# Designs tried in a protein design chat: VH-VL binders against p78833. Part 31

Target 1, 198 residues: p78833
Amino acid sequence: MSFPASTHVYIAKIIGKKGEGDKILDLLSKVNEHVLKSEPFTKTYYFARDAKNPDYIFGLELYDSKEVLENSHKTSNPFLAFANYLTSTHAPLAEPLQLLNFKVVDGHLDKDNLGPDAKDYVLYTEYTGDSATLKQQLTVNPKADTSLIIHSLDDPSLYAVVTRYSKSGIEPGPAEISGATSVSQQVIYSGVGFLNRP
Key: E = the ipSAE of ESMFold2; O = the ipSAE of OpenDDE; V2 = 0.75 times the mean of E and O plus 0.25 times the DockQ between their complexes.

## First folded at step 32 (VH-VL; framework fv_patritumab)

Design H2 (at its last look DockQ between E and O 0.08; V2 from the best seeds 0.00; counts 0 for: pae O 9.0 > 2, placed apart)
Fold by OpenDDE, look of step 32:
Structure H2 (fold): chain C 198 residues (1-198), chain A 119 residues (1-119), chain B 113 residues (1-113)
Amino acid sequence: as target 1 above (198 residues)
Amino acid sequence: QVQLQQWGAGLLKPSETLSLTCAVYGGSFSGYYWSWIRQPPGKGLEWIGYIYHRGSTNYNPSLKSRVTISVETSKNQFSLKLSSVTAADTAVYYCARGDKLWGDYFDYWGRGTLVTVSS
Amino acid sequence: DIEMTQSPDSLAVSLGERATINCRSSQSVLYSSNNKNYLAWYQQNPGQPPKLLIYWASTRESGVPDRFSGSGSGTDFTLTISSLQAEDVAVYYCQQYYEWPLTFGQGTKVEIK
């Protein structure tokens, strides 16, 4: 499976205050409903919890273009409600919201159309190093139902890989790349969103 | 259709700073790598560097110490500064839009600006 | 840096005849993961900026005539003009975008014999 060249990847890192994870996910669920019904240009809207911190919400979003993210998704009423809440004086965040921009390098998302499962584990690994080295050494795992390589638009030295083995019981591990540093986050599907549109 | 218009001083003395600006019309400024590329008279092309609309940059190591690329998103503009110029910096300078996947090939170009460095 | 070397430096071809330009990279620009060659071709007319012709080694940019084609993989690439037209007189450049920094070939001047 190939992605259109214009595909924009948006990574959201939302760290809530203690006990606020569910609230955040509930709000995102409302946004997701709108995405499903009204945003055909949103190809992926996938949210998961950090395996160790239920209040740490990870989001993987793919859009047909950056344009539709900025001018359509972010202008939707559900999103605005969510955004306004996060910027309010009683916001549920423990840390500032992190929104990262990427482009697709290679890979696939849920190639067998199995859909997300609450028990699915997703490994998100960020690699920092020489771009040439990373381009050469990062590879798509054909055995994974999801194996996505993305390149940061915010930092040319930053790459990331998303790996998932759906319903297999296999926990993906990060590939070690000589000359690069890596930080991995294990996340579990939160029940909100999709990897591919149903 | 996307159009890139560029401007700046075309005549410099050694040790001065080259300054060029490129404005984007007829298309989205967001989501692309915006590059500067130069071409000495009668010679090939040299990539200088790029900037993303959010400000991230990457420069050719050969010029990194002297190059600064900046962006003004509100105006759909990005700029090039090259310090401590010498005769070797005499070239036609192009701004260009990166294309598609990596943004590392260029589908739209400015008309170019000749910058001559002479004492 | 990946060095791009074109051959020949200049080429004279009769109208209607085939023009062949070669480009060699000092290392492979084939990405093993997606099996794509990160190679582009440009046409440049005097006083004009380069014009994108081919990307991914063999994909024609929109609006580019069918007589232009790109081929090759790894380190050796070819731009072919199947039937040279008068308007094809220009300098042609290959460019790799596999590795930073981006680099171009030295150019090939195509003229009418």
Scores: ipSAE 0.008, ipTM 0.529, lowest interface PAE 9.0, mean pLDDT 91
Fold by ESMFold2, look of step 32:
Structure H2 (fold): chain C 198 residues (1-198), chain A 119 residues (1-119), chain B 113 residues (1-113)
Amino acid sequence: as target 1 above (198 residues)
Amino acid sequence: QVQLQQWGAGLLKPSETLSLTCAVYGGSFSGYYWSWIRQPPGKGLEWIGYIYHRGSTNYNPSLKSRVTISVETSKNQFSLKLSSVTAADTAVYYCARGDKLWGDYFDYWGRGTLVTVSS
Amino acid sequence: DIEMTQSPDSLAVSLGERATINCRSSQSVLYSSNNKNYLAWYQQNPGQPPKLLIYWASTRESGVPDRFSGSGSGTDFTLTISSLQAEDVAVYYCQQYYEWPLTFGQGTKVEIK
């Protein structure tokens, strides 16, 4: 599989206050229903909880283009309801919403169409370093059910990798890249979203 | 420079448990996959399995029911146990370091331990 | 499992001559979008453990002499020793790392003729 050059990737980091994770995911579940019915341009819409804090929500989202993300997805009624909750006077977030913009470098999302599962082991790693070095050294792991390499549209020194082993008991460590620093986060599928459109 | 030293009993009776230990010197233990690989007489190499330094394992399905690989991180050591041995388990056993990315190929090897299982 | 088959099983080559070893995998080890072949070569001198020579099918490991080269793609791979030296008497193994379990070829013994 290849990805069209226009593919736009969001990594969402939604840092909820204590007790907010369930409500955030309930609203995202409604957005996901709309995505499945009405947004053929949304190719991945996957939400997970941080393994250590269930109120921290991780999102992996792939769109056919930045245009459809901005003009179609973000203007939908379920998305607006979700966004309004996050910015409401209830103030459900402990930190400002982070939406990180990436392009796909290489990889695959769900090579055998197994679908996401809460028993999957999923690791998200950000790498900061020399862009040419990171591009050359980061490589796909064909043994993983997800192996996705993405490059920031906002920070040339930033790459990220998503690795998933579906229900195998295998727990990948983050790859070490010479000359780069890294930050890793294990996440657990929340029951909201998909990797490949059904 | 990284060096792997291995030891353990070299002569076993059928049904016993093979037990080998590998110690890592001159380099980092953390961040790597550590493998066991064996070479039966007149045969090629067979990958047994790995352990990540934090304890996660992955085993060759052909041996999985009898294999346990474990780690003692405070000593920079990892170990192989293979239960219920038979003459077919006679081989030279190597410990090896996998590459930094995914542990897919092996840049440092121990000198090997011949394990013989009597008939 | 991906089976790795080497040919020949044994090869006698005069000092200074070219040695060629072939390796065939039962399925492709090429990831087409990055154009990388998940294949390594090892040398095992008599009485020694294996030593990594080549990874990614054609990249020499640090410290490996330039007389060693790897080539091929997909299912067919070749290790070439351009001018055989006395220290090159060994058994050579290919290894795939495209899928688990990791698997090796049966080996090719290289000797001085």
Scores: ipSAE 0.470, ipTM 0.831, lowest interface PAE 3.2, mean pLDDT 91
ESMFold2 (binder alone), look of step 32: mean pLDDT 93; pTM 0.953

Design H3 (at its last read DockQ between E and O 0.81; V2 from the best seeds 0.00; counts 0 for: pae E 2.5 > 2)
Fold by OpenDDE, last read:
Structure H3 (fold): chain C 198 residues (1-198), chain A 119 residues (1-119), chain B 113 residues (1-113)
Amino acid sequence: as target 1 above (198 residues)
Amino acid sequence: QVQLQQWGAGLLKPSETLSLTCAVYGGSFSGYYWSWIRQPPGKGLEWIGYIYHSGSTNYNPSLKSRVTISVETSKNQFSLKLSSVTAADTAVYYCARGDKLWGDYFDYWGRGTLVTVSS
Amino acid sequence: DIEMTQSPDSLAVSLGERATINCRSSQSVLYSSNNKNYLAWYQQNPGQPPKLLIYWASTRESGVPDRFSGSGSGTDFTLTISSLQAEDVAVYYCQQYYDWPLTFGQGTKVEIK
């Protein structure tokens, strides 16, 4: 519910070539193991597949600060192995890697601390519009297991919302904001990562 | 101005299926949650469930086993079916539009349809 | 389910006087991080559907007269009509949207004394 102001949110959009999704997730799994063991400053390390493209890997990451992301997480051997693979001569990516920087506006990641599941309905929505309007109108949904509102550090006109309903069959749509455009993506938990620290 | 018009049979026998339809005019159907709420005579309000324009639904657990809400986007309409009705299902049924965020509260309502279940 | 309980069931108030309706939730409908209360108020006239008056516990819907105000936080909420008008005779309902299923209070009938 409450996040320190220093919390850094990382949204990763990794679009692999056909069949590359598994390899990417395998590498991320190794990173996750390292995160669990050696990175207490990583609060969320969650990876999912796009519901329509299994080779499109979506990542939601929360760190105590941008500093630990840059100087600790990204310098770890498993991460470097992952990064090296993505930039290797194999060229596994269909699109350039997208790493988006956000700050937390409000929300919660797992209200009942049940952990993520592949059966969860998870919707990631990006909003583009007037910053003041988006800030004012976007509100946390306490009914959802995950309701996270984040604001881009790269583009002040960009907000995003992560909504998750855990194994309930509820499939909410994105919130509608007058004057803003939105793009939504349904993602499915890959089995790699966590929302809250176990 | 957004307007909800609803219609359906108002008199049923026990065990029959209630069927109501709500049509939306003067506003966007897409992007909203559309709910059904009922009110027994002289009593309070009970939320039945909603449907998002895409077809996603959520029902009140008290009625889930008997309720089906459907949508026909091409007509800007959504419908309610309640099976195996009893006298306890006698009520005024309202269709309503949920708020633009999560469909949490209702800003536009139909006029209501009285459905009476009697033998 | 979050149970909503209103009090009183009925209220008679003289014209121009203050009307106060209370609503209590069985669980808090306050989200601590944003300090928002997920509560709405409705007015219902006979033979008509409910009309949205207040949302977020204290925000008036567009077109709602200033004499209507919502207050409270957590589990206890109040709808106040500062100066009762003849057209305010109706049944009023509170509604929570903090958790599924959405639930309403049993209603409070406001009449002129």
Scores: ipSAE 0.906, ipTM 0.949, lowest interface PAE 0.5, mean pLDDT 96
Fold by ESMFold2, look of step 32:
Order: C-alpha cells, then structure tokens, then sequence
Structure H3 (fold): chain C 198 residues (1-198), chain A 119 residues (1-119), chain B 113 residues (1-113)
C-alpha cells in the first residue's frame, strides 16, 4: 500500500493556442518553485507536452487531500498569476481548461526514484466503461517505472492509467479492454515539475 | 475463438537468418501484445520478445542484438527475425497472444515450428 | 533475471491421487500494494504448445477443471492436481511476469504410476 486514502489526483489538460506552450510552462515553473519551497502537501507536480502538439500541456498532480489543493495551492500567488493569465484578454487557450479529479486505485509513481526525464516514454490512457469491469481488469505493471491507476471522482465510468518507461525503445501502453472505450495520449516531460519530492 | 497459424523455414545453416510469421484469426489483432517464445531440445521455455499492435517492441536482453519482431497490422500478422543463428538456436518456436492488459502471460499459442540449425 | 526453479523434475502419481508441483522464484513476485502474485502455470502435452492453467498464482483460466489449483506467495508456489486423470499426463511449467525478461521454470513431468 503506497497511497493514503485521502490522496487527491488532478489531471490537467491545457490546450494552448499556437505558440503559447512556452509561456504556460514558464508560469507553471514559477508555481513549481513555490510548491517545492512551501507546499510539502503537494507530492507530485508533473507537467509535460503532448507528443504531437507542444502547445498542449498535460499535468499530473497529487495532493495530500482535496482540502489542501483548494485552500492552499489554489490560493497561492504564483497559482493566481498562472490562472489570471489563462483567463486574461490575451485568451491563450484554444479550448477551455480541463481539470479532472481522481482518486488513486493502485500503483507507483517512480519505482526506482529515477526522476522524470524528457527521454521517458509516457502514456496517459482513459478508459470509459462499466466500473466493476474496469476495477477488475485494470492491474499494475510492476515492470514500468510509473504504473498508476486512478478513478474519476466526477464520472464513475471513467478510469485512467499513467504508464512511464525510462528505458529507450520501450513504448507499450496498457492494452484495450473489451467492453470499454479508450483514448491514449503520449506526453513528453517538459522539464517543469517532479514525480517524487527531492 | 482465436487461432494462431505460423510458418517459416525449418532448416538453417549457421550464420543464416531465422524468419517466421504468425497470422491471427478469429479475434482482434489490435489492442493485444504478440509474443515469440522458444523451447530448445532438453530445455524449458524462453521468452524472445513481444510486439504491440502499434509496432512497439520489447526483447529479451539475451537475444536483443540479434532479434527483430515486426507487425503487418492490415494482414493481422507479426514476424520474427533472428540473425546469425548457431546450433544453440535450434528450438521449437511459438507465437503467442499475451493475455489481458499487459500481455504478461499467454492464453493462445501457435502450434510451433521446429527450427534446426545445421550445416 | 528472475530465475524459476521447479521441483521435482518428474513425479509418478496413481490415477485419482494428488500430484503436487513446486515452483520457487529467485526474487519475490508479489506486488505488495495489491497483494497479487505475478505467476502463471502451464500444461504442455507431448507435441503440443503450452496451455494456460493458472494466473495470478491461484486464478484458474476459463475451462480449466476444478482439480487444478494454485497456491503460494512471494517466492514459493504450488500447483496441485487433486485427483489425477489420464489426460493430465504432461509437463507443467511455472512462469513469472513480475519483471523482464519473462521467465519460465524448467518443467515438471507428471506420469501415471
């Protein structure tokens, strides 16, 4: 057992307009600095670019609880600066910000404490289907450096899996599950954030 | 009912390249891991490697420098090439489907192809 | 590599009697947070490919008779055939899938006494 039951997972999908990815990540880098200095309750704060479009930013965030996310992280000055940019008259997003709430079902984030690297193969897969079936079928892969299974707090039919391999040439994700639909997204570590606190 | 049919040359000389193909019938090719496994005479089973339908591979380190697994998804086929064979490569070669999510264990197997390496 | 060692190499059992096959891994194949053992068992009749019997150490594959059961955890595992039938004469293999490369035991031959 590696995760307390109160652990709150945020999946962020930040769809930037052409050319906006660098600025979005610059602002997130400033939030990350604050997280490292002042937020011991933020256990994972990881940002990556979509492999096909570098202006689409993926975030994986783990907090000790939903309470500290809402009352401490989201009230910090660097977070507010980031949020104000996203809603500014500059209008940097091509689509509305998606913030997805999950709980941990099972897994591990950094098996050998290797830290994230731009050469990692990272796949995020969403499964939609019967909740009992998905709970039974989704299993951890001990061979992966990251194998995390999460269940949506907003949609009982939605599960997701994060898979990471630090070794060159390994790109497999989890297989498709009969009776469920799936959508996968390959992402590349941006240099902003961490999987395990240093 | 999934069935795997395999074919390829069964007699090779040292230094030649082993080439086998496996065709998948009666089930989905996409969304599964496809493996090659061999069984030398007087020895147990040895996992060679897998390929995912996307073309992504992972190989046994003991063979990695000599092995290539490839897919032809439009034909529901995957293939094994093993270069620079020696007598130690004499074995029955099986193709197999990995079960469930990670393809870690094998629920459907081909009938096997005996490959003998001799001069 | 996780080495898989089976014992005995062969055994002879009378029809209707119990057969017990042991498998030991050089490292634990238990993922402690879900309490699952990444271990499978196969049956191989002469001239045939292996057939999956058991996965996650104790879960029977569909269509496998109730007389086959798996047990054990961590590094020590057992396949039991509670009442041997003529069709159960085969070589049996364990396989770990906890780490790469995937590895198999050397096999245990089961014969009728």
Amino acid sequence: as target 1 above (198 residues)
Amino acid sequence: QVQLQQWGAGLLKPSETLSLTCAVYGGSFSGYYWSWIRQPPGKGLEWIGYIYHSGSTNYNPSLKSRVTISVETSKNQFSLKLSSVTAADTAVYYCARGDKLWGDYFDYWGRGTLVTVSS
Amino acid sequence: DIEMTQSPDSLAVSLGERATINCRSSQSVLYSSNNKNYLAWYQQNPGQPPKLLIYWASTRESGVPDRFSGSGSGTDFTLTISSLQAEDVAVYYCQQYYDWPLTFGQGTKVEIK
Scores: ipSAE 0.636, ipTM 0.868, lowest interface PAE 1.9, mean pLDDT 91
ESMFold2 (binder alone), look of step 32: mean pLDDT 93; pTM 0.953
OpenDDE, look of step 32: ipSAE 0.024; ipTM 0.666
ESMFold2, fold request of step 33: ipSAE 0.576, 0.007, 0.525; ipTM 0.849, 0.443, 0.837
ESMFold2 (binder alone), fold request of step 33: mean pLDDT 93, 93, 93; pTM 0.953, 0.953, 0.953
OpenDDE, fold request of step 33: ipSAE 0.894, 0.900, 0.901; ipTM 0.945, 0.948, 0.946
ESMFold2, last read: ipSAE 0.381, 0.538, 0.489; ipTM 0.793, 0.841, 0.827
ESMFold2 (binder alone), last read: mean pLDDT 92, 93, 93; pTM 0.949, 0.953, 0.952
OpenDDE, last read: ipSAE 0.843, 0.895; ipTM 0.928, 0.946

Design H4 (at its last look DockQ between E and O 0.78; V2 from the best seeds 0.00; counts 0 for: pae E 10.3 > 2)
Fold by ESMFold2, look of step 32:
Structure H4 (fold): chain C 198 residues (1-198), chain A 119 residues (1-119), chain B 113 residues (1-113)
Amino acid sequence: as target 1 above (198 residues)
Amino acid sequence: QVQLQQWGAGLLKPSETLSLTCAVYGGSFSGYYWSWIRQPPGKGLEWIGYIYHRGSTNYNPSLKSRVTISVETSKNQFSLKLSSVTAADTAVYYCARGTPLWGDYFDYWGRGTLVTVSS
Amino acid sequence: DIEMTQSPDSLAVSLGERATINCRSSQSVLYSSNNKNYLAWYQQNPGQPPKLLIYWASTRESGVPDRFSGSGSGTDFTLTISSLQAEDVAVYYCQQYYEYPLTFGQGTKVEIK
């Protein structure tokens, strides 16, 4: 399926201090409950832990438009509670919150509507290089349960790919693109969120 | 110019383990998916599996319980092990280079190694 | 698994004449979002490994003669040799790369009539 041209994608990188991951996810779980009940135009709201550090939280969020994000999601009481915790004098973050803004280039989120699972192999890869080359060479992998190609709204040289496999024993590495550098991060579904609305 | 050279024992007894090695010359080992493909005499081709140069693997489900593919990047080599062989595993075994994107099709092939499993 | 079926199993063609090989997949190998067919063709001369001819259903690999062309979409594909040469006596295979496991057609033997 294609995505609406107005689709707004967030990649959230929430670097918690030691021991903070569970609380961050608990607050996000309450935001997710509100998203499911009250935000029909928030189409993906998926949170995972970094495979190597459980206090580092990865978020993939898709909104039908920037207006949905600004007018529905960011104004909700559970979101405000979450945001207030992150900026409180408790200071739960080891690094400033990173919210990366993207547009969809191509792909699919949950090809067979299987839902996310902690056993999924999930890889997030950022590519930096010539924009025309990256656009030409990055190709959706139809064999993956998730294969999403996104382009930064803030940095034309930055593309990212989210790839997810639900089948045991399939752990493909990132695509290599001539003339580009890449950084990959394996993440593990946290039990908080969804790829396709249930 | 990329070349794939392969070697390993060509005659096995039932229940033994097939072991083949492929070395890559004249091109980059890094950035590619490396596959094993077999062809029984007079028959078609069967994809066995691949390994990404960093070690990620994917195996044909029909063989997964018996297959191990490994990589030795310092030597630009990758290897196939197929355990518990039977006469049905008699085939020419090829190593091949898959594309950098997902290892989908194969632009360079080794010459093949005939492996015969006695009955 | 996506099953690949070729026809005919064997084909005899006079030198300089057209050879046509068909390949059908049990499911579509067209990904609608990028409009690409995940289909390749290989040539295997006697005693040699397979050689890549065509990828993306119709894109000729570098160094492959212009007489080879691929066409089709979805589930039905064709490899055409417009003017058969003696060196084209081989077995030809189609291969899908839409879904794992990667699978090949059973092969089509092309001979001189």
Scores: ipSAE 0.006, ipTM 0.615, lowest interface PAE 10.3, mean pLDDT 89
Fold by OpenDDE, look of step 32:
Structure H4 (fold): chain C 198 residues (1-198), chain A 119 residues (1-119), chain B 113 residues (1-113)
Amino acid sequence: as target 1 above (198 residues)
Amino acid sequence: QVQLQQWGAGLLKPSETLSLTCAVYGGSFSGYYWSWIRQPPGKGLEWIGYIYHRGSTNYNPSLKSRVTISVETSKNQFSLKLSSVTAADTAVYYCARGTPLWGDYFDYWGRGTLVTVSS
Amino acid sequence: DIEMTQSPDSLAVSLGERATINCRSSQSVLYSSNNKNYLAWYQQNPGQPPKLLIYWASTRESGVPDRFSGSGSGTDFTLTISSLQAEDVAVYYCQQYYEYPLTFGQGTKVEIK
C-alpha cells in the first residue's frame, strides 16, 4: 500500500516525570477523541509506552499533509490545551517534548486491519548514516502487520523503521546496517489512538 | 568462512526436554537471526524459530508452547529447548543463519543433530 | 500458514538433460512494494544439511553453478537444472519467507535415469 507523497509523519517523544505517564496518556486520550471526530486528515494517531519506562510515551502520527498538521491539528482546542499544559510550570515532563518530522519512504500500516492491542509491541528504530546506504538497505518487511520506513525531514542522515506484529508475540530485532548506527525503542500500545482509523 | 557447530543429547525419553546448542565461528554473530530447523527421518523441513543476537525471538506457532530459544552473545552461541518431547519430535535438528534483515532464508547451516525420542 | 507444494515428488533425468522442479505456494509470495518474490531453493544431499541455491526466486547464491536457475512469480516457481550432472542427485526444497511461520515444500528427489 502506497502513501501519497504529501503524507507527513510526526514522531512524538514525551518523557514524563516519574508516575506521570498515565496523566499524559489521559490528556492524549482527550486529544484523540477530537482527532477521531473532527480530523479525517489524520490517518494515524498512535501512542504507546516505552517497554521499560511507563512514563516514556511514544507517538506515531500520520497526516495527509504538513499543512493539515500545522493549520488544523495544531490549531485545535484540545491540542492547544495539551500543548499549553506541557509548556507550563506544572508540566509533568522530565525532558522537553521532542517532535520529529518525517516523510514516508515505503511501507504499510496494519495491513490486516487488526487494530492495536495492549499486548502488541511496536519496534521503533532510528538509523543514522549515509543516506544512500540506508535507502538501499532498508526494506519493508511484508511479514509484519505494520512496516513503515520513514526519512527525516530534519536530518537527511536519519531514517526510521516502525514494525508491528499484531497479537503474534513476535519481538523482532532491527536490521543491522553496516556503517550506520541504530537506536531501537520497543513500545507497548497504551490504549490511546489508532494505526488505522477504526 | 562462517561455520556453525552444534551439539546436544541425541537420545531422549518421552516427556523429557530436548536441549541443543549451536556455536558460530568465522563470522559475525551480531546482526543476524539464528534459527532452528528440524527434519524428521525421510521427511521435509520444519522451521522451529529464530533468535536475534540481542535476544528477540519468533517461534513457529505449532511449537511455540514448548519451544525456548536463547542466546549467549559472549560465546557466539544460541540454544534450543523443546519440552515434553514425544516420538513425533524425532528428527535431525539444524541450526542455521538467517539474513541480517529478518532471518528469512538460510545461507549457513550446522551439520545437524539427530534426536531420537524413544521409550 | 503458507503451504508450499512441490511437483513432482521425484523425477529421473538422464545425464546432461534438463531437470525441472515446480513449487506452488498457497498464496502469493510476491511483495508488491518491491516486486520481489520471497522464495528460496535448497539442495540437500544425504546426511547433509540443505544448501542454499536460489533466493528472491531467481538470484543464485555465490558458488552455485550456472546450470541452476530459478524462475516464476507470485504462486508458481520453477527450479531448472539445464544439464544434469552426477553431483546434482539430491532432494530439492523450495521455501517461502514472505510470512511467518517460514515453510518449506515437501521436497523433490532428483535421480539419474
Scores: ipSAE 0.007, ipTM 0.556, lowest interface PAE 10.3, mean pLDDT 91
ESMFold2 (binder alone), look of step 32: mean pLDDT 93; pTM 0.956

